# VH-VL binders against q8ssq3r676to911: the designs that were tried, part 28

Target 1, 236 residues: q8ssq3r676to911
Amino acid sequence: SPQDIAKQLTLIEFKLFQSVKMKELYHKSWTISKSKFENSPNIMSLITMSNKIANWVATEVVTTPHPKKRVEVLKRFISVAEHCKKINNFNTLMEVISGLSNSAVSRLKETWKSLPTRYVNSFNSLQNFLKTDENWKSYRQTLKTKETPCLPYLGLFLQDINFIEDGNSNLSSENDWVNFKKMNLLTSVFTEIQYFQRHPYFSFSTHQNIQTYFEKDIVILPEKELYAFSKFIESP
Below, E stands for the ipSAE of ESMFold2; O stands for the ipSAE of OpenDDE; V2 stands for 0.75 times the mean of E and O plus 0.25 times the DockQ between their complexes.

## First folded at step 9 (VH-VL)

Design n2 (framework fv_potravitug; at its last look DockQ between E and O 0.30; V2 from the best seeds 0.00; counts 0 for: pae E 11.0 > 2)
Fold by OpenDDE, look of step 9:
Structure n2 (fold): chain C 236 residues (1-236), chain A 122 residues (1-122), chain B 108 residues (1-108)
Amino acid sequence: as target 1 above (236 residues)
Amino acid sequence: QVQLQQWGAGLLKPSETLSLTCAVYGGSFRGYYWTWFRQPPGKGLEWIGEINHRGSTNYNPSLRGRVSISVDTSKKQFSLKLRSVNAADTAVYYCARGRYYFWSGYPYFDYWGQGTLVTVSS
Amino acid sequence: EIVLTQSPGTLSLSPGERATLSCRASQSVSSDYLAWYQQTPGQAPRLLIYGASSRATGIPDRFSGSGSGTDFTLTISRLEPEDFVVYFCQQYGSSPYTFGPGTKVDIK
């Protein structure tokens, strides 16, 4: 069920999220091509998983050639996204929405047109929730009110850290002393991350078959193939 | 571009073990269920069993106990063994690639080997 | 297991004519997981249709599939000389996967 998928992905991604060490967030190390896997292995693992899931979502949609069945696949993923939001898993929520927003999926106008209004509204609401307007205002406000367990969208933390790093010098302009203002800003973000890492989803049980699928059996198509399949199943 | 090539002995005596191998070229070995079929002369196809890259297998109940499918991921090969053969096992045997997606369920088969005639005779 | 039957056993037609092949399942095929294959004597089967109505890559548009539940149809709108071979349906909605006995399309 969509709920089962949401729960299992939550378990997988929270484990990855929880494994992230603060040292991995220093010096924008996850952005350095030559050393990001060495210096930020857990961040990179989570990013890799996120990309995988987003691409998987797109793959599942475009590899469903029958129009009616494809609409059902859309419904299922929208339901997965709804469940993710419900259980405060915003990282997986972002992945699913990203997958459904992939160009290969978004171009399927007839498919989306056939989607019941209830699901269209749900999808639009979820997109609106994740909109970047006013620096992710809606999402940030919601996140501040959430208690654990919660899996926040890691990408936004990384963005915030990048912003702090780029906007502040490491040394004070007045002297060669450490810029404590910058350090306080970074510490604030780190503290927030650590807060969410404290409490896993203990109420969720592991479904080994689903876990194994995502770990070992997941099928992902390259971007060019996604688009090719999309054009094949629904002509321009 | 994906190609399956199969090989093995085509003549067996009763009670011997059939052994065939299929090699995969031009594509990924992961993400598919590699499958064996057989087709007796003038008859339809019978599903024998399948295996994925991790070695997880499923067999046709009609052949359970006699069938063994194995995989060598490093070589991108998978093999079929059918024990205690008899005349009823005479058929053309095919390997095939089964496409599988999460929501679409069980596989359909888009690429096939060239087939191997196996004759069981005294 | 799901038993598939096909009708007719042999279909005699002329080039250019429309061919309609039927496949019936002993029980409902889950999610319409039905495939059609073409087989030339001495060759491996070739996938024509999957998901009951989805045409495989490289398959001419004269081939089409339809149906649901227990009744499925393969249609060849205009027979070409190379189309006079055997066609099999296959269900993959439940294990073990099973095939129909086939329909032979021969030239009238």
Scores: ipSAE 0.175, ipTM 0.647, lowest interface PAE 1.4, mean pLDDT 92
Fold by ESMFold2, look of step 9:
Structure n2 (fold): chain C 236 residues (1-236), chain A 122 residues (1-122), chain B 108 residues (1-108)
Amino acid sequence: as target 1 above (236 residues)
Amino acid sequence: QVQLQQWGAGLLKPSETLSLTCAVYGGSFRGYYWTWFRQPPGKGLEWIGEINHRGSTNYNPSLRGRVSISVDTSKKQFSLKLRSVNAADTAVYYCARGRYYFWSGYPYFDYWGQGTLVTVSS
Amino acid sequence: EIVLTQSPGTLSLSPGERATLSCRASQSVSSDYLAWYQQTPGQAPRLLIYGASSRATGIPDRFSGSGSGTDFTLTISRLEPEDFVVYFCQQYGSSPYTFGPGTKVDIK
């Protein structure tokens, strides 16, 4: 079911999120190509899983050749995304929306045209929740409620840290004040991450069959192959 | 468009290892479960097992321990080995393409190789 | 594992007649994942029907499938000369995937 898939992905990704140590976020270490896997291993595991899930969503759509069944695949993924938002799993929500927004999927005009209005409205609503307008206003306001359990969108935490680290010293006579302000801002982000790490989804049970599929059997295609399949199922 | 071609030795002695290879022409190798079947003379088909492009396998429990399936993604090929054959392993062996996606249902087999008769004689 | 049985074992019919082939599963087949294959002697199976009732690409409309749960039917509305071969059902709702023993359609 979509509900069970959302819960199982939540358990998988929250375990990775919970493993992240704050030292992995120091000095933007996950951005340093030569050492990021050594210095930010749990961050890199989350990023790798996120890219994998987004690609998996796109792969499932473009490799479903029958139009009617492909529309059912869209409906099921939108339902997964709906449930992810309902259970405060914004990281998996972003992954699923990103997969459905992949150029190989979004170009399927006939498939999207056949989607019932209820699902079109739901998809648009989810996209609007995650839009970047006014510095992610809609998403950030929801996160400010501090509702738990919650799996926040990791990417936005990383963007915030990059912005704080890349901030310029504005004057030389203020260097110590700027460094102190920067450390306070970073500590605030780290504290928020730790807050959400402390509240697991204890009420969700593992479904071993589903866990095994995501651990061993998940199928992803390279971007070039995704687009080739997309052109095959709906010619330009 | 998609075509499967298979080859391998068709005459074996008891205790030898059966080895067959299937090559895939046309279409993507990724996103499918590549599958082996066999059909003893005058009998129905038996599913042997499947493999994906990353090497993940599932085997029929009745053959587990004797069977291995391998893949070479760069050549778009997959192979069957069946150890310690006996007369009961005499069959026509087929490779096939299975679609097995989490949302698209379990695999059905839309393209098949031409078949290879394997005879085990002592 | 799910055991499939087919009846009759042999159908003796003339060209132009309607053929009705039955497949029964030992337990319910999940989501009606049942397929029908045709096999000409010396050739690989050809997929006719999947999902109990969906015709595969390139299969003529004289072939139709129906049924759910444990009972499934393949119907050939008007037998052509090439249809006098063997037909197998196959379940793909659980591993191991299993086949029926076959129904031979003989020319009378």
Scores: ipSAE 0.000, ipTM 0.426, lowest interface PAE 11.0, mean pLDDT 84
ESMFold2 (binder alone), look of step 9: mean pLDDT 91; pTM 0.925

## First folded at step 10 (VH-VL; framework fv_acasunlimab)

Design d1 (at its last look DockQ between E and O 0.01; V2 from the best seeds 0.00; counts 0 for: pae O 15.5 > 2, placed apart)
Fold by ESMFold2, look of step 10:
Structure d1 (fold): chain C 236 residues (1-236), chain A 124 residues (1-124), chain B 108 residues (1-108)
Amino acid sequence: as target 1 above (236 residues)
Amino acid sequence: EVQLLEPGGGLVQPGGSLRLSCEASGFTFSSYGMSWVRQAPGKGLEWVSGISYSGGSTFYADSVRGRFTISRDSSKNTLFLQMSSLRAEDTAVYYCAKEGYQELYGDYYYMDVWGQGTLVTVSS
Amino acid sequence: SYVLTQPPSVSVAPGQTARITCGGNNIGSKSVHWYQQKPGQAPVLVVYDDSDRPSGLPERFSGSNSGNTATLTISRVEAGDEADYYCQVWDSYSNHVVFGGGTKLTVL
């Protein structure tokens, strides 16, 4: 079921999120290709899982050759995304929306035309929630309520940290003032991360069959193969 | 198919400002990062600025940081470069470039489609 | 900041193989991309992610990357291959796209 999938992905990804130590975010260490797995292991595990889930969504769509069944796959993922938003799992929500937005999926015009209006409206609503307009206003407004449990979108924390590191390197004051201002801004981000880490989804129980599927049975394809399958199932 | 059109450019004085635009078509604009790359007459390629697919992250070469601002408008499929405090060394052809597909957290940053370029001349 | 070094020029006879190098500290850990630019034209991607070829490009264009050197290889060089060639990486330390200085390929 979509609800079960959303809950199980939430448990998987929250465990990774909860394991992140703030030292993994120092000096943009997750961006340093030779050492990122050593210095930012839990961040990299979460990033790797996120790329895997987004790719999995696209793979499931393009490897479903029957048009009617492929529309059912779209419905299923939109339902998963709906449930993710409902349980405050914005990280998995972003992964699913990104997977459905993959060029190999978005080009399938006949498949998208066959999607019932209810699902089109839901998909549009979820995209509007994740709009970047006014610096992610809708998403950030929701996080301000501090409703828990919640799995925030990791990428926005990383983008905020990058902005703080890059934007504060050009200050003309003493190096100690620059470091102090950076530290205050970074501490605010770290405190927000830690706040959400402290409130797990205690009411969700694991379904080991589903957990095992995501841990070892999931199929993903490289981008070239995604596009090749896409062209095969719907010619230009 | 995929096209990037850069109308504009022009002659400006040192210390002046200019806004470049780049209209995109033939792809899902909101799914790809974008860059500006410049080339001074007779010189090589120099990356100027980049923006993530969401617009939430921006990157700048040290030579333009604090003077140039990259932005995008997904409703108009348009990339912008606001240039201010222009100097003679900013004289170049400015190319708009689409980045290739990236994983959600990828770092491939290659430019698979380029615009025709537009000349910016900074001179008294 | 990260530096990519290319020879300023390479000369090759028609029908032979041209090799254009791109040097950088531990460049083998990075994804290297290559662009061709003919006079008066915009650059064109000819190799990405070290060795992948964009659709429509001749199989004569290939790439490799290991250690401190990436190489663009053009087999059976034609007069039409005469152009400037640039290598490019992303440097995660600086958050910069970095281009090499360019190599002018001359077909003799």
Scores: ipSAE 0.319, ipTM 0.608, lowest interface PAE 2.8, mean pLDDT 86
Fold by OpenDDE, look of step 10:
Structure d1 (fold): chain C 236 residues (1-236), chain A 124 residues (1-124), chain B 108 residues (1-108)
Amino acid sequence: as target 1 above (236 residues)
Amino acid sequence: EVQLLEPGGGLVQPGGSLRLSCEASGFTFSSYGMSWVRQAPGKGLEWVSGISYSGGSTFYADSVRGRFTISRDSSKNTLFLQMSSLRAEDTAVYYCAKEGYQELYGDYYYMDVWGQGTLVTVSS
Amino acid sequence: SYVLTQPPSVSVAPGQTARITCGGNNIGSKSVHWYQQKPGQAPVLVVYDDSDRPSGLPERFSGSNSGNTATLTISRVEAGDEADYYCQVWDSYSNHVVFGGGTKLTVL
């Protein structure tokens, strides 16, 4: 069920999230191609998982040749996204929405037209929630009010850290003096991350078969193939 | 071989002052942050102070802030700890230690090399 | 202030595995370092960044860190491993280096 998918992905991704060390967030180490896997292994694991899931969503849609069945696939993923938001898993929510927003999926105009209005509205609502306008205002406001457990969207934390790093020198303008302002900004982000890490989803039970499926069995297509399949199932 | 030598310890009266030195060799002294760590007799390790590679940034334990001053002279490859207003509880073996990472910009990590320590005794 | 908690002592028979724990609030999110100190000697780094081992240290020394507990593991313990062991972290909130209270490892 969509709920089961949401719960199991939450368990998987929260474990990854919880494993992230603060040291992995130092010096934008996850952005350095040659050393990011060494210096930020857990961040990279979560990023890899996120990309995998987003791609999986798109893959499932574009590899469903029958139009009616494809609409059902859209319904299912929109439902998964709804459940993710309901359980405060915004990381997986972002992944699912990203997958559904993939160019290979978004171009399927006839498929989307066949989607019932309630699902279209739901999808649009979820997209609106994750919109980047005013620096993710809607999402940030929600995140501040949500109780734990919660899996925040890691990508935004990384973006914030990058912004802090790029906007502030490590040293003050007065020679080799530590920029404490920068350190405080970073510490604030780290503290928030650590807060969410401390409260796992204890109420969720592990469904091993579903987790194994996501770990071992999911099929993802390269970006070029996604588009090719999309064009094949629904001609321009 | 990396080596840290710590002269300057001794007996001092309460309220007195003492300056410790740590002479470094075997590595590029100016590229590494340095720290002082002390150990009271029969007790555990207590961090005292740290200084960045260039000396531009200094950090102190709450127990010594305002009384101790850490500094360094790159021309002499020497780390210093100026201690003032000494108290009985400052009695300890004082170790100088080299930071594990180069070019410390305020991030303290670990100490990969330690001196043999020098005893400071504060007593009337 | 951030506090690290170690057991005062651990005993192990030669050839067995010793595990020394270091407890701290969400310590799994920090980098933990370990030092060995033998009587009358200066401390020596034995593990850094949770699980990295300095050059020259035997593979018998390993570290792990998760949740609220970091662990130094010494496999195939030898008489020469008898020492005090200290865990250490950097507390970014207070900008302090923090040591645990130390654990005396006795080889029986």
Scores: ipSAE 0.000, ipTM 0.489, lowest interface PAE 15.5, mean pLDDT 92
ESMFold2 (binder alone), look of step 10: mean pLDDT 91; pTM 0.942

Design d2 (at its last look DockQ between E and O 0.01; V2 from the best seeds 0.00; counts 0 for: pae O 7.8 > 2, placed apart)
Fold by ESMFold2, look of step 10:
Parts: sequence; structure tokens; C-alpha cells
Structure d2 (fold): chain C 236 residues (1-236), chain A 124 residues (1-124), chain B 108 residues (1-108)
Amino acid sequence: as target 1 above (236 residues)
Amino acid sequence: EVQLLEPGGGLVQPGGSLRLSCEASGFTFSSYGMSWVRQAPGKGLEWVSGISYSGSNKFYADSVRGRFTISRDSSKNTLFLQMSSLRAEDTAVYYCAKEGYQRLYGDYYYMDVWGQGTLVTVSS
Amino acid sequence: SYVLTQPPSVSVAPGQTARITCGGNNIGSKSVHWYQQKPGQAPVLVVYDDSDRPSGLPERFSGSNSGNTATLTISRVEAGDEADYYCQVWDSYSNHVVFGGGTKLTVL
């Protein structure tokens, strides 16, 4: 079921999130191509999983050639996204919405037109929640409630850290003050990450067949092939 | 069919201001970052500014930081470049470009679709 | 800031293979993208992520990247390939897009 898929992805991704050490976030180390896997292994595992799930969503849509079955695939993923939001798994929610918003999927006008209104409204509502307007206002307001268990969107933490690190060091008299301010801001982000790491989804049980599917059976198309399949199933 | 249309441009005096627009169609605008790239007459490409798909991250080349402001309006599928304190060296064809990145996270940033460009001339 | 170095010019005969280099310190750790610009036209992406080809581009366009050098290779060069070619990276330390100075490919 969509609810079971959402819960199982939550267990998989929360385990990765919980493994993240704050030292992996030092000096933007996950952005340094050659050393990021050595210096930021758990961050990179979560990033890799996130890209994999977003790609999986797009792949499942574009590799379903029958139009009626393809609409059922859309319904299934929108339902997964709905359940992710309900259980405060905003990281998987973002992955599924990103996959459905991939240009290879979003261009399938005939498929999207056949989607029942209930699912269109749900998809629009989820997109509005993740709307980036006013620095992610809607999403950040939800996180401020600090409701747990919660798997927050990792990307926004990384974005915030990048922004803080991109502040310039100044050789002027305020150089030490700039470094102190950056450290305080970084500590605030780290504290928030650790807060959510401390509250696991202990009421969810593993379903081994679903876990095995995501570990071994998932189909991922190379990014360039996604668009090629999309053009094949709905010509321009 | 992805298209980027850059109305605007024109002649501006030094110290003046100009706002460039880029209207996007044929793709989900809110899913992609956007950039402005310029090319002075007879010269190479120079990146000017970029903006994340959310609009929360804005980036500027050192040559324009503090004078130019990038912004986007997803309800209108439009990218903007507000230019102020213009100088003669800002004279160029300004291109709007769509980033081609499809992953939630990536180390790679490239521009897969470009507009035809619009000429900005800064002259007394 | 990060610098990309390209030769100003490369000349090849029709039907031969052109190689355009893009030099940068440890450029092999970066994803390199290539653009073609014909006179009076906007740039067009011809290679991305070191070696990937956009849809609709001929297989004649290919790329490689290792060490301090990335290379755009155009096999079976045609007169229509005469253009300026630019390499490009994203520099995560400066948060800048960086272009090379461009290489004019002349088909003799």
C-alpha cells in the first residue's frame, strides 16, 4: 500500500539521517567532489538515496507504456507523498514530489490530464507546502512546531549551512566577530538536526519484502534516458 | 518545447538602471535554477548571476555583486535581472539560461537551454 | 577565483578529428560542460557532465576529463562545426559558474 511504502521509506531514510555526524558537515566537505565520500559518508549515503528515490519515481512513470496504468502509477506516488506528509517525513515527500516534477514526467500532458481531480488537488497542495516562496515559509513554519517523530528535508539544512559558510571572512577589525557569528549560526543548525535525530519512528515495523525491493530490485534509468523514454511514450 | 524569451535591453547612460526579463515556457519553471550570462562584443562568455529553483539562493559574479539583483516569479514563469550603477564594461549581449540539473542534489551545474540574448549598451 | 584555460584557436581539415582542451587545477574532480557558439547565435550545449551528450546532438561530439585537463573531441569535423567552443564548470568554493576563454575552431 502507499501507507506501507511511505513508512518503509521513512525507516530506511531515518536510519541514514540518524547516522549523520556533525563533523561530516564541516567546511562544506560534502561539496568537495574527490573527498566527499571519505569525509561525509553518511551525508553522501542520504544524498545518494534521495537522488535514487526521486529517479525511481520518474523511472516508474516513464517506463509504464500503457496510459491507464501510467495514471495509476501517478495516483500511487501522490498517495505515497500524502502519507509522507502525514507522518512528518518531509525528506521522502520532497523526493517523491521532485520525481513527479522531473521534466520527463511533467511533460506528459495527456497522462496528467487523465488524473482524477482529487489527486490533482492533492498534488497541488503538496507542492504549495514545499513552495520555496519567502525562504520556504510554509515548510519552516511546520518545522518550528518541533513535532516528532519527524524526518526533515536534508537539503534545506545543507542549503542553510552553505549560506552560512559562504559568508566572507574579513581581514578587518571585525574578522574575529564574523567567525564567531558563523560558528553560532552553524551550531544552531547542528542542534536542530540533532533534535530530530533523537526521536525515531519506533512505532513503525519493517516489512522485509518492501525493504528488499528498495535495497535490490529498484529500477533506475540514467538521467539522460529518462527524457528519451518520456518522448517515446508521449511524442512531442 | 523549451523556450526562453528576453524582451528588454537597450541603451542606458553610465550610472543608470535597467531591468531585464526572461519569460520561460515549455517546462516546469519552478523545478530549475536559472542564470544570466553575458558576452561583451567580440569577447567570450561571462557568467553574471544565478538563482536556485526556489529563489532562496542567489549567486553573483564579483564584477556585478552589489549592483545587480537576480529574482524570479514562478507565477509568471519569469526570471529578472535588475541592473543598477551601470558601467561601460557592462555593455554586452545578456543571455537567459535554464539549468539542466534534474537531481535533488548534484555537484554539476550546466545550462541546457539559452535565450537568443538581448543587447544592453551603456554609453554616454 | 578558479580559472579555466583554453587555446585561442584550433584548425582542422574536414573529416578529421578536432580536440579542444580546457585546463584547470584538478579539473578532473569537477563536472565539465561544453558549449558551441556560431557567429551571431546563442550558445548551444554540446557536452555535459564531462562526456554526456544532449538529446539530438551527433555522436561525433564527445568529451573526457581527468587530472588537470578536460577535452572536447569532435570527430569527422564538418564545415558547420566551425564555431567558438567554451568549457564551463561550477566552482563550489566561490559559488561561481566559470567559463573558459573560448576556442575558435576553424575548418580548413
Scores: ipSAE 0.125, ipTM 0.553, lowest interface PAE 3.9, mean pLDDT 86
Fold by OpenDDE, look of step 10:
Structure d2 (fold): chain C 236 residues (1-236), chain A 124 residues (1-124), chain B 108 residues (1-108)
Amino acid sequence: as target 1 above (236 residues)
Amino acid sequence: EVQLLEPGGGLVQPGGSLRLSCEASGFTFSSYGMSWVRQAPGKGLEWVSGISYSGSNKFYADSVRGRFTISRDSSKNTLFLQMSSLRAEDTAVYYCAKEGYQRLYGDYYYMDVWGQGTLVTVSS
Amino acid sequence: SYVLTQPPSVSVAPGQTARITCGGNNIGSKSVHWYQQKPGQAPVLVVYDDSDRPSGLPERFSGSNSGNTATLTISRVEAGDEADYYCQVWDSYSNHVVFGGGTKLTVL
């Protein structure tokens, strides 16, 4: 069920998220191609998983040739996204919405047109929640009010850290001392991450078959292939 | 197939303004950072500006900072470069380029797809 | 600002191996990318992250990076490989994309 998918992905991704060490967030180490896997292994694991799931969502849609069945696939993933939001898993929510928003999926106009209005509205609502307007205002406001357990979207933390790192010198321009303002900004982000890491989803039970499916069995296509399949199943 | 189309080039006088556009297709536009790179006649490649997938972060070469503005419209799959206070040395073929790394974690390291470029000539 | 230095030109006979260097201060600590540009055409990525090849590029194209020098190697050079080649890095200090001056590869 969509709920089961959401819960199991939450367990998988929270474990990855919880494994992230603060040292992995130093010096934008996850951005350096030749050393990111060595210096930020847990971050990279979560990133890899996120990309995998987003791609998997798109893959499932565009590899469903029967139109009616494809609509059901859309319904399923929208439901998964709804459940993710409900259980405060915004990382997986982002992945699912990203997959559904992939150009290979979004171009399927007839498929989307066949969706019942409630699903269309749900999808649009979720997209709106994740909109980047005013620096992710809606999402950030919600994140501040949500209780644990919660799996925040890691990408935004990384973006914030990058912004802090890029926008501030390590040394003060006034006296060449350590830039404490920068350090405080970074510490604030780290503290927030650590807060969320401390509260796992204890109420969720592991479904091993579903987890094994996501870890070993899912099929993902390169973006070029996604688009090709999309054009094949629904002509321009 | 990934395609980048660049209209908007042309002749402009020194001190004038020009807006370049780059229409993207064949990939999830909103998931990738984009860049502008220019090449003066008979010269090498010069990076001009970059923008993150969400548009939240913008980067500029020192040579164009304060004069050029990069932006994007995801609803139109279009990248823009607003150029102002144009100088003769801004004369070049301007390329839009797609960043190689995907959305979720905003890397600006390389450009895997390039448009065919549009010529901008700044002359009296 | 960070600077990349390339030789202006390299000549090679068909079937031989061409090596194009890109010099930079501690460039080995950076990821180097390479682009090919033929006359009248847009640049094309041929190597990224020092040694990775984009899909569709032949194995004849390879890259390495250590110390102060990155190298693009083109084995079994063909006439069609004649082009300008540019190395490129991201400079995290200035937040700039930096290109080398380019190298014209001539196939004799």
Scores: ipSAE 0.084, ipTM 0.568, lowest interface PAE 2.9, mean pLDDT 92
ESMFold2 (binder alone), look of step 10: mean pLDDT 91; pTM 0.945
ESMFold2, look of step 12: ipSAE 0.108; ipTM 0.560
ESMFold2 (binder alone), look of step 12: mean pLDDT 91; pTM 0.946
OpenDDE, look of step 12: ipSAE 0.023; ipTM 0.513

